# VH-VL binders against Uncharacterized protein B0403.3, part 15

Target 1, 247 residues: Uncharacterized protein B0403.3, of Caenorhabditis elegans (q11077)
Amino acid sequence: RRHFGDEYRINTPACDIVCEGQWKSEFHANFHKIYDTEYFEIPLDTAIVKNRANLKMFCSSTIQKYSCLRNECKIQRTPWSAEKHICVGHFDNFDRNINCLSLTDKYVQRECSNVCNSIKIEISQAEIDRMAEMDFSRQEKSEFVEQNKHCNVIACYQLCHEYIISKVCIDSAVAARSVVKSYYDSYLEREYTELNKDDQDELYSSFCRRVTPGQDENEFTANMTRYNNLTLDRMKNDIRSVFSILD

## First folded at step 4 (VH-VL)

Design a49 (from e3 with heavy chain S33Y, light chain S30Y A50D F94Y; framework fv_enfortumab)
Fold by ESMFold2-Fast, scan of step 4:
Structure a49 (fold): chain C 247 residues (1-247), chain A 122 residues (1-122), chain B 107 residues (1-107)
Amino acid sequence: as target 1 above (247 residues)
Amino acid sequence: EVQLVESGGGLVQPGGSLRLSCAASGFTFSSYYMNWVRQAPGKGLEWVSYISSSSSYIYYADSVKGRFTISRDNAKNSLSLQMNSLRDEDTAVYYCARESDYWGEPTYFDYWGQGTTVTVSS
Amino acid sequence: DIQMTQSPSSVSASVGDRVTITCRASQGIYSWLAWYQQKPGKAPKFLIYDASSLQSGVPSRFSGSGSGTDFTLTISSLQPEDFATYYCQQTNSYPYTFGGGTKVEIK
C-alpha cells in the first residue's frame, strides 16, 4: 500500500542509523532476508557461508558499513556484532574453512532449527517459589524464562553446528569447529554483557554464563546453571538422534 | 476477561495474499507467547506458527515456511499473520491462541479466538 | 515431527455412558499433553494440561491419564453438553502437533 507520511520539518537521521540502514538494505537485496525478523532467527546464518561468493558479498557490504561508520560518522570504536566478527575480525578463518562450512548449510538451516527451537527448559518448583518470594511480576517472570530459553537456544545452535562439522568435515573438523566456537563464545559474551547492564539483569545472565570452578554463587544461580546443563544434555541427545544418518 | 478477536479473512485466488489480525484484551499481551492454529473444512486442528512474548523466537509449520510471516505489536495488543503465495490447501478457519505461562510445567493453549475464515479457490 | 494418533475417530454414546479416548505419541513426550473440546462452529476449549491436570471450572467427570507415549481422556458419565470433538496436543517440541480428533456422537 502506498505510504503518505507527514512532511519532515527538521528531521535528519543519526549518521550511524544511515550506515546501518544501508547495510540492512544490502542484506535484504543479497540474501532476501529481513534484518529485524529472519536474520535474528539463528545466531550464525549459514547462508553467509554457503559458498565463497556469499561470504565475499556479505563481507563487502559489512566492510562498507564500517567504513561508513569510521569515515562519515567519525566512529572509531564499535561494539561487537555478528557481521563485524565474521568480516572484520575473522574473515581469513571463515574463508579458509569455507569448503567445510558450506557443507553444513543444508543441515543447520533445517535440522538445527528443528532441534533448537523445540527445547523447553524445566525449572523446579523450588526455583518458581524463590521467584515468587522476590515479588516478580508475571511479565518479569515471563522475561526471565524467555531469556533463559534465548541463551539455551544460542548454545544449542553452537552444539548442533559443531556436531555437524565433526560428521561432514573430518580432515578439517578441528579448525572449522574452532571458527564456529570462537564466534559463539563472542556472541554469548555480548549477550551476557547486555543482560548484566542492570542489577536485575544479573539474574538472567547466569543462564548464559560458564561457571568458573570454585566461584561463590548463591543457591538460585547454582540451580539455574544445573537446569541449563540438563537442558544442554537433552539437546546433545536430540542432535545425535536427528543426525543418525551421518553416523 | 480474556478476549482474542481475529479479522482479515476472506476469499482469495491461488497465489494471492491476505493479512490476518488478532486483537487481544483483558490481559498483559506482552507477557504471553501467541500461536496461530488452523482447521480445514471438516478436518482437524493444525498448528501454524508461534511468536514469543518479545518476538525473539518464531517457529513455523513446514507447510507454511517461507510463505507466512507471524508478527506482533505489543503496544497495540495485536498479533498478525501475513500469508503469501496462498494455495488451495491453506483454506481453513484460522484461530489465534494464547499459550499458557511456562513455569516448569507443560504449556497449553488456554484461550482461543473465534476464528476467521480463509478460502483459497478458483 | 512428533505424530499424535487418536483412537477412535468417532464414538457413538448415550447420556450416562463412560467414554474413553486414547492418544498415542510417536515419541516420548513425558506429560506434555493437553486435551481440548470443540463443539460444531466454535473454537476449541482447553480441558486438561500436563496429561492429568483439570482446568478450573471443567466438570470432574473429565479425567486424563498417561505418560510417555500413551494417554487417555475419560468422561465417566456423559452429559448432553459433552457431545463434541476432542483433540489431544503435544507441546513437548516444535512443531506442536494435534491428534486427528475423536467425535463423540449421540447414539
Scores: ipSAE 0.000, ipTM 0.405, lowest interface PAE 18.6, mean pLDDT 78

Design a50 (from e3 with heavy chain S33W D101G, light chain S30Y N92D; framework fv_enfortumab)
Fold by ESMFold2-Fast, scan of step 4:
Structure a50 (fold): chain C 247 residues (1-247), chain A 122 residues (1-122), chain B 107 residues (1-107)
Amino acid sequence: as target 1 above (247 residues)
Amino acid sequence: EVQLVESGGGLVQPGGSLRLSCAASGFTFSSYWMNWVRQAPGKGLEWVSYISSSSSYIYYADSVKGRFTISRDNAKNSLSLQMNSLRDEDTAVYYCARESGYWGEPTYFDYWGQGTTVTVSS
Amino acid sequence: DIQMTQSPSSVSASVGDRVTITCRASQGIYSWLAWYQQKPGKAPKFLIYAASSLQSGVPSRFSGSGSGTDFTLTISSLQPEDFATYYCQQTDSFPYTFGGGTKVEIK
């Protein structure tokens, strides 16, 4: 079972540690955050897209990291990572939408964190029955709850960020929302894949998929539970509520 | 084919009660937000109440708050509006409406029922 | 509460005319505005969402524009079936509110 916030590593030659250490040092120097602790407070860290200079600075360091891995360490294949998605695969999309994304930074840092970090996890009777069927220990049940919370937090931040974009970005809202949605789809897919890696049945691996935003959540997966629908409704209305208080 | 069919309207005296129902078919009812909207004779549209897909969030117009109760039964694909302490100003055609839209985008009422008439008179 | 004001309350027009209906919100609603058409004795029909996005199946002679507080619905070449009452609606915040309606009548 995968622990929350663990760094995804496929091979760790000595060289890899040096490349990553240099990148983490630069990230701390530029953003005053420690990777693997404060960075994972928000799935899409809005400090990176706060302005164009921050995006370019972040991606300059990221390109250097992957150059180091390829040229010095001879590592050609790496798994999905947040920094690689933003800087290697999708830089032009983030850059083209930076004016819109920069407007969302203050709301995501405060309002979304407040809403999304306050999510209470309730387990349905169907999920309890499934865990009993699979002979889960106390520790395994606890980890299931934490993994549910992790996927719910990610989904909440996606919903909140998309909502903010619709409120503050007039002509560019659709394009900017698409950039954010693509990022979170990849993030959740990585989580889904990691849950499958330690041979968990569909109970775990489908959870991150079924909390995906949308009007027809039940149509996205066959395993949507009443609890997931209640949680999504709470997220959506809590997000709406934070903006109704703002003048 | 998406259909919404209202029922339960009628003539009632001031202070009386009525329960309106809306039967939904042709779509996954449990995935949509639902609303009640009314229209007094010869007047414009007035929003009455909202209920989220799971019933976790409910809102009312100030004119009906404390007197009307919206509810839904997702297993039966039905929406209800319990109207108590009815007043002559509650006389209207009552529509149920489906609220659609992708999250993060502006929402809209894409399907409406044909309406059920409520007349409050002595 | 957000007040929605429509102008004019009624307009007399002939087939082929360009008709413009204005909707004004008492505070900013971004693009969270929809337009509906209602014919006598019938339920309202959805036309436009997000201020300017035309619903599939609605004739291209209908168009919407605006953002923030000022919005317009335009019918570029009025047809006989377009004589109806038109309503704007904000879905930005609760309570949801409709404009007072604009009746498009035969001249």
Scores: ipSAE 0.005, ipTM 0.496, lowest interface PAE 11.5, mean pLDDT 80

Design a51 (from e3 with heavy chain S33E S55G D101G, light chain A50Y N92D; framework fv_enfortumab)
Fold by ESMFold2-Fast, scan of step 4:
Structure a51 (fold): chain C 247 residues (1-247), chain A 122 residues (1-122), chain B 107 residues (1-107)
Amino acid sequence: as target 1 above (247 residues)
Amino acid sequence: EVQLVESGGGLVQPGGSLRLSCAASGFTFSSYEMNWVRQAPGKGLEWVSYISSSGSYIYYADSVKGRFTISRDNAKNSLSLQMNSLRDEDTAVYYCARESGYWGEPTYFDYWGQGTTVTVSS
Amino acid sequence: DIQMTQSPSSVSASVGDRVTITCRASQGISSWLAWYQQKPGKAPKFLIYYASSLQSGVPSRFSGSGSGTDFTLTISSLQPEDFATYYCQQTDSFPYTFGGGTKVEIK
């Protein structure tokens, strides 16, 4: 239920239990319990996968819960948990966080070029260079996306950044693993349904190539078939493929 | 290649001071929590101090609290331990150690320095 | 503070023997336990985390088990390079604490 997420943002149940614990395992167990309960309480139907606004609300609820827990607890939090919450917070601005990593980062440039080529977008090197030279503030990102909302270059960078975010944040995101994958799937669903069949096939080919690096041709084909369906079952099964990248 | 190199150990009289340093290389230092662990001659490992990746959160063993100060300089990839009012029982090899682990998972010290020897003797 | 008690303090064993080292926490720590190996004159080496998860590159003859308060480290077939002191460590709460160590020495 979506209204559960709104109440979750307002209230911080169990904070006194966490504060009483003084134990790192108890602190994190309580956070995971709250996170897992919220995740399973929210219906994971086709509408949620396709509706990025609803997925953003779910992510925001989780982030708000953690923030409230931090602010209300009298126990000292483990600093690495607080620092990794910052990475999760970046997903609260899915469409406009095109700079989770610096656009001057050569890895970002390379991945963006690969994605653009895979979806057959003609993108000039000058445009890539311009984007790589820019250090976007949140306002500048918003303005840039709005100015170029129909530009294939922006679509390419959005896909690239979401993929990079999923890879980079794996080390930080035990609790966010399923959310990160669902978030990326919702983006692909939106892009997929807006494209013609040839472009849809290329987009999913690109995604499967990135999500399953080192896979043989048979595994790649199986993953492409899975992605063409965008079902809850596929979302659950694909989580392991994303996480195998950093193992 | 991950490396931690300690320095600053030596011989000091009771009541004296020493500053230990740990130089980190081969990883993003600013992303990891760091610890100091010591080992007295012929004895076991004793945890001394912890510092978060940002430097905002710090913990000490009761035996050193009020005498030792842990700090870090992320721009220089270095960890420090300022030791004041040294006592005979502070004689030990001091190791810096990197704390690793996924958020919400058990943490562990995956890389250790070679150690630097501190001897407190009159 | 959480007290970590290791037993035995030392064990004499021969190559090929199965060696079991026990670690007990004074209160529940779930699986927030790591094991380390230390050879004379060297820094400790990380072996096992999450009570039972073996670090990559560590020989498969090493295994860990347990949860809550009782934990064991097992070496299924002792090799010459395994003669060392082994330490358990809890990271559930501050202050972090180590066990007293178990010296595995040649019989």
Scores: ipSAE 0.000, ipTM 0.409, lowest interface PAE 15.0, mean pLDDT 60

Design a52 (from e3 with heavy chain S33Y D101T Y102D, light chain S30Y F94L; framework fv_enfortumab)
Fold by ESMFold2-Fast, scan of step 4:
Structure a52 (fold): chain C 247 residues (1-247), chain A 122 residues (1-122), chain B 107 residues (1-107)
Amino acid sequence: as target 1 above (247 residues)
Amino acid sequence: EVQLVESGGGLVQPGGSLRLSCAASGFTFSSYYMNWVRQAPGKGLEWVSYISSSSSYIYYADSVKGRFTISRDNAKNSLSLQMNSLRDEDTAVYYCARESTDWGEPTYFDYWGQGTTVTVSS
Amino acid sequence: DIQMTQSPSSVSASVGDRVTITCRASQGIYSWLAWYQQKPGKAPKFLIYAASSLQSGVPSRFSGSGSGTDFTLTISSLQPEDFATYYCQQTNSLPYTFGGGTKVEIK
């Protein structure tokens, strides 16, 4: 679960709601879709990168939102967001690679969603045992399991989108893949930061962060690495299988 | 230095069995998909089988399916190919080969062993 | 299965010649094609991946091109060490398949 509203610094509590509401209204008007964080952000909505006009239209509205937050609400710093990453932080990279990114639009929403939502996500017994040792409540255990699944779904979409780019983008695959990877890496880092508010690095590293090669491993982290590798192999095999049958 | 060294080849009668091994060194073996490729005398390359890094995913060429079994031992950095019900047409040099690890890049075999010769003859 | 057809099966050439080898896939494989060089009695050596990306350390006289179903390997100025058999390989789908090979021989 995200706690997006807690991230804003505001002089007037209702001001950011107005800015956000206007942006969501424009998103609906421009793309004929109700803004849905799960749909829009994961996977990266291919309607936004379908062509340069759509990207420009989306980013025009996003710039207006952040202008509203800065000028009307007096909010100088905002946390990472998908729309800010695309439009404020990395617009030139998305624009430069738009021809390549647009080629992926017929695959990401259908093929990647099918693969990533159908993958059996591994939650190790070692994680469950660790939470029991820390005397987590049933609710806390459920939350950690769901966040681990969420991080694995995000990783799956990253792998799938990069794989599509390598299939369909002949000249600029490396550059376009870098754009997509940067987006998903930033998204995962934000998810990790939200989860790590209570400084539980050992447990949270197993959910959204890869263990550094050569890092000292106890039995818990060794078991997590094994289960993460099984999950990664499953994702990669499923992605390969989908694209072996596509024309 | 990345090295792959095959062994276990030899002369065997039709219907016999052989077990090939490939010893890997100079890289993190457990991170790589591994393949077997063969080449009959004076003929081209023929892909035989692959195994994923965790052994969860295995695939065989139709010509060997049901007769050959690929396996690996990540603790010992070794790849194996158990060959049963051997036929004259299985006579070849057998190479082990490492798949590239760059996900999102087209796959290729970046390192190959020297090969081990299997001769199936009555 | 994807069938890979190489032409010619053999070519006779002299040092300094431009050599072009073609590889055709029975269905679209995007850029998921690798090229290998094999000298007599030796294991194959990786040359090119993604149809056109040259491996570090491979001489710049080697180049690859193509996408979809039609691919070429070009040696711009043949050297004595280039006399070998060359193979293309598709890695778009399982099973992986190789072309029949093109033998580059001394004229």
Scores: ipSAE 0.433, ipTM 0.748, lowest interface PAE 3.2, mean pLDDT 83

Design a53 (from e3 with heavy chain S33W S55G Y102E, light chain A50D F94Y; framework fv_enfortumab)
Fold by ESMFold2-Fast, scan of step 4:
Structure a53 (fold): chain C 247 residues (1-247), chain A 122 residues (1-122), chain B 107 residues (1-107)
Amino acid sequence: as target 1 above (247 residues)
Amino acid sequence: EVQLVESGGGLVQPGGSLRLSCAASGFTFSSYWMNWVRQAPGKGLEWVSYISSSGSYIYYADSVKGRFTISRDNAKNSLSLQMNSLRDEDTAVYYCARESDEWGEPTYFDYWGQGTTVTVSS
Amino acid sequence: DIQMTQSPSSVSASVGDRVTITCRASQGISSWLAWYQQKPGKAPKFLIYDASSLQSGVPSRFSGSGSGTDFTLTISSLQPEDFATYYCQQTNSYPYTFGGGTKVEIK
């Protein structure tokens, strides 16, 4: 349950919309495509990681956006965003590892997308029983399933991207894996924070809690540890299968 | 009553192959995850391999990975372990074991077969 | 891999004695710890799961305790049929690993 866009502002641009619009226009000018969070953030867009020059162009524009928000709009605190994570929080780490990220990108875009978008998502009988015991409505069950699926997809992309890095990137593998892990961890943290805004913590599956950093085990999550570990092991086996030629 | 019966053990030379079988009865075999566990003479228990109820999840101990293949035939209520490139260190009694079916609860091996002996020696 | 260390490797005891066996995991496994009993020439028999839950039909003189990394199996009053080797097993992560075993033998 993401909160993206501003569909309620029709005729008069607000300050933050002007800053966002300028950034999106610069993105289009530099990369000849429209920024779309659904297709850009997971996995990371090829344009950003293609080479160091592209990363610097993207981040120069992103820094200008956040300067616009702070200085022109007087917005001192902004929520986490993919572009802010890459360019403001972790630019040096992405820059140092750009060669590895560039080399692995084609596998992430093709093979990881095929595996992770087609992976069999299973909900444990224990979680089905818990939903029944808590008397989840039809809508709540649907939202639980979608949230669980979202976390499974993100975890799969993280594991797949890290696996490719370990096979393709020689001396930088450990550092590059850390960069990728940090990005996906922060993305999951944002998704959880957005879910909590609507008092929907009960829709946060044991698997989502397992893969989201900073979430302590509760009694139910502890009981699901083995099942969640088996799910992650299945993902690892599926990933290894499609990349057997890299071994 | 639940029963697991192993067979297929024997004496084999290093580099040889053996196929172990475990015949299950007294329960719905297709609903349970199954394991192979071995025990060398005078030594402790060592987990070998795991297979899920459908056969979709399969895992091996590093010591046997690439040499052993676990499989199951739910229509025949049987579990198998194909052992290739056998080494002296594979000499052991091999047990098949059933996992508890309590979803989300800590797992344990609730039923074991009597074991079948594999001796790798020249 | 999670390493399971049992102590002692063997203990000599008499009928009626209280026997305590310890099992230590190299990392936290919550309560995902099972105990098994093995008599010479026989397959292991399941005794305890979830660190402290006794299997139906297992005598109440057997008890388990612990959580995280340190676990204990206790036999409060040893009987003749209890002379056996005992194994702990973690099932929290793959590969599953067993302790080295503790042989409870006649004094």
Scores: ipSAE 0.000, ipTM 0.392, lowest interface PAE 19.5, mean pLDDT 84

Design a7 (from e3 with heavy chain Y102E; framework fv_enfortumab)
Fold by ESMFold2-Fast, scan of step 4:
Structure a7 (fold): chain C 247 residues (1-247), chain A 122 residues (1-122), chain B 107 residues (1-107)
Amino acid sequence: as target 1 above (247 residues)
Amino acid sequence: EVQLVESGGGLVQPGGSLRLSCAASGFTFSSYSMNWVRQAPGKGLEWVSYISSSSSYIYYADSVKGRFTISRDNAKNSLSLQMNSLRDEDTAVYYCARESDEWGEPTYFDYWGQGTTVTVSS
Amino acid sequence: DIQMTQSPSSVSASVGDRVTITCRASQGISSWLAWYQQKPGKAPKFLIYAASSLQSGVPSRFSGSGSGTDFTLTISSLQPEDFATYYCQQTNSFPYTFGGGTKVEIK
């Protein structure tokens, strides 16, 4: 698939660009980072939950953005976004667990980044054969390889962040892990929905499909499931063995 | 019902070899990490080795590293421990144990075998 | 390696007594601690996980507490079937380690 998150810009209103630009500018000013809802290096940026002040500052700007979109641009429906999930509908859950989530920031930035960015993704011969059958261009094949890698990276960060919570948060670990899991489940559901829109879901990682219940399993998807279960086992053990919870 | 049944223990001379087996039933063996734990006569529990569900990761106690090899056959629901260069200090009851499979939760050994006795004596 | 120091090594007690067993980790293990009971000639039996979560079917007189480095197993009113050796175990990092055990014996 090309781009995630461009649907609400299909009519390209100038108003939408202004609201987005203000929000991006404020995020850069406050966090010294470039934030793009269509591209994330870390799916849940822990700088946002480093402390309560950061969370409130991030969400204040996000609420202002969605108010701008609704009241000034008259845009009623927007697609799922990371900032919307955190700040609209789930703010209380993130706020309630902020003490625990703040403890995870340094580990996610260092340990999870190292583990998840080192994952070896290899496309099976069956996938290559299917792409050839569909007469995919070099660019289209590259896109599918990157999407499969992208889904596995997102899954890795989810597993790593949940694991860190269990290692460093004592009394609130279950609740905090639930907050993080819910966020990643929604993120992967968004990814899966975009892929299905293009009727190309069979070529993507079965891990991206795990959020879709009741899917019939043919030989191709069974092989992808087995491959991703092996990758998942590797991720889990990399997190257990190479992750350091020391200072 | 979950069952782990161990076999292969016996008498062996120092420097000898022995292979322990653990037959698993009543659960999806390929989904669980497995461990070996030993206990010398009148002594406490000592963790020996770990193997992940797919065999991707294997760990050993320092006392057995280089001498013992853990392996599994998921198609046969079987766990093995090949013990080489045995020493008097390896005399113990050896237990096969299943590790809990709740991601994001602290792990524990929820099911144990009956144990098989290994005696290393000249 | 994480060392698990268990104390006391033995305790003599009577039926109805409150028994407290302590386990100390040489570094922080959060709640990655389990407790096991072992009776003579038998395999260990799992009692408590995540430092304080009681296994289904284990009597409520057993309780676990603690986090980080200091952990406690308490038997609030000792029964005849509770005379056994108790072990703590950390699964926070490899190699996994057990405490030395505490033998709860008849006075």
Scores: ipSAE 0.242, ipTM 0.663, lowest interface PAE 4.1, mean pLDDT 82

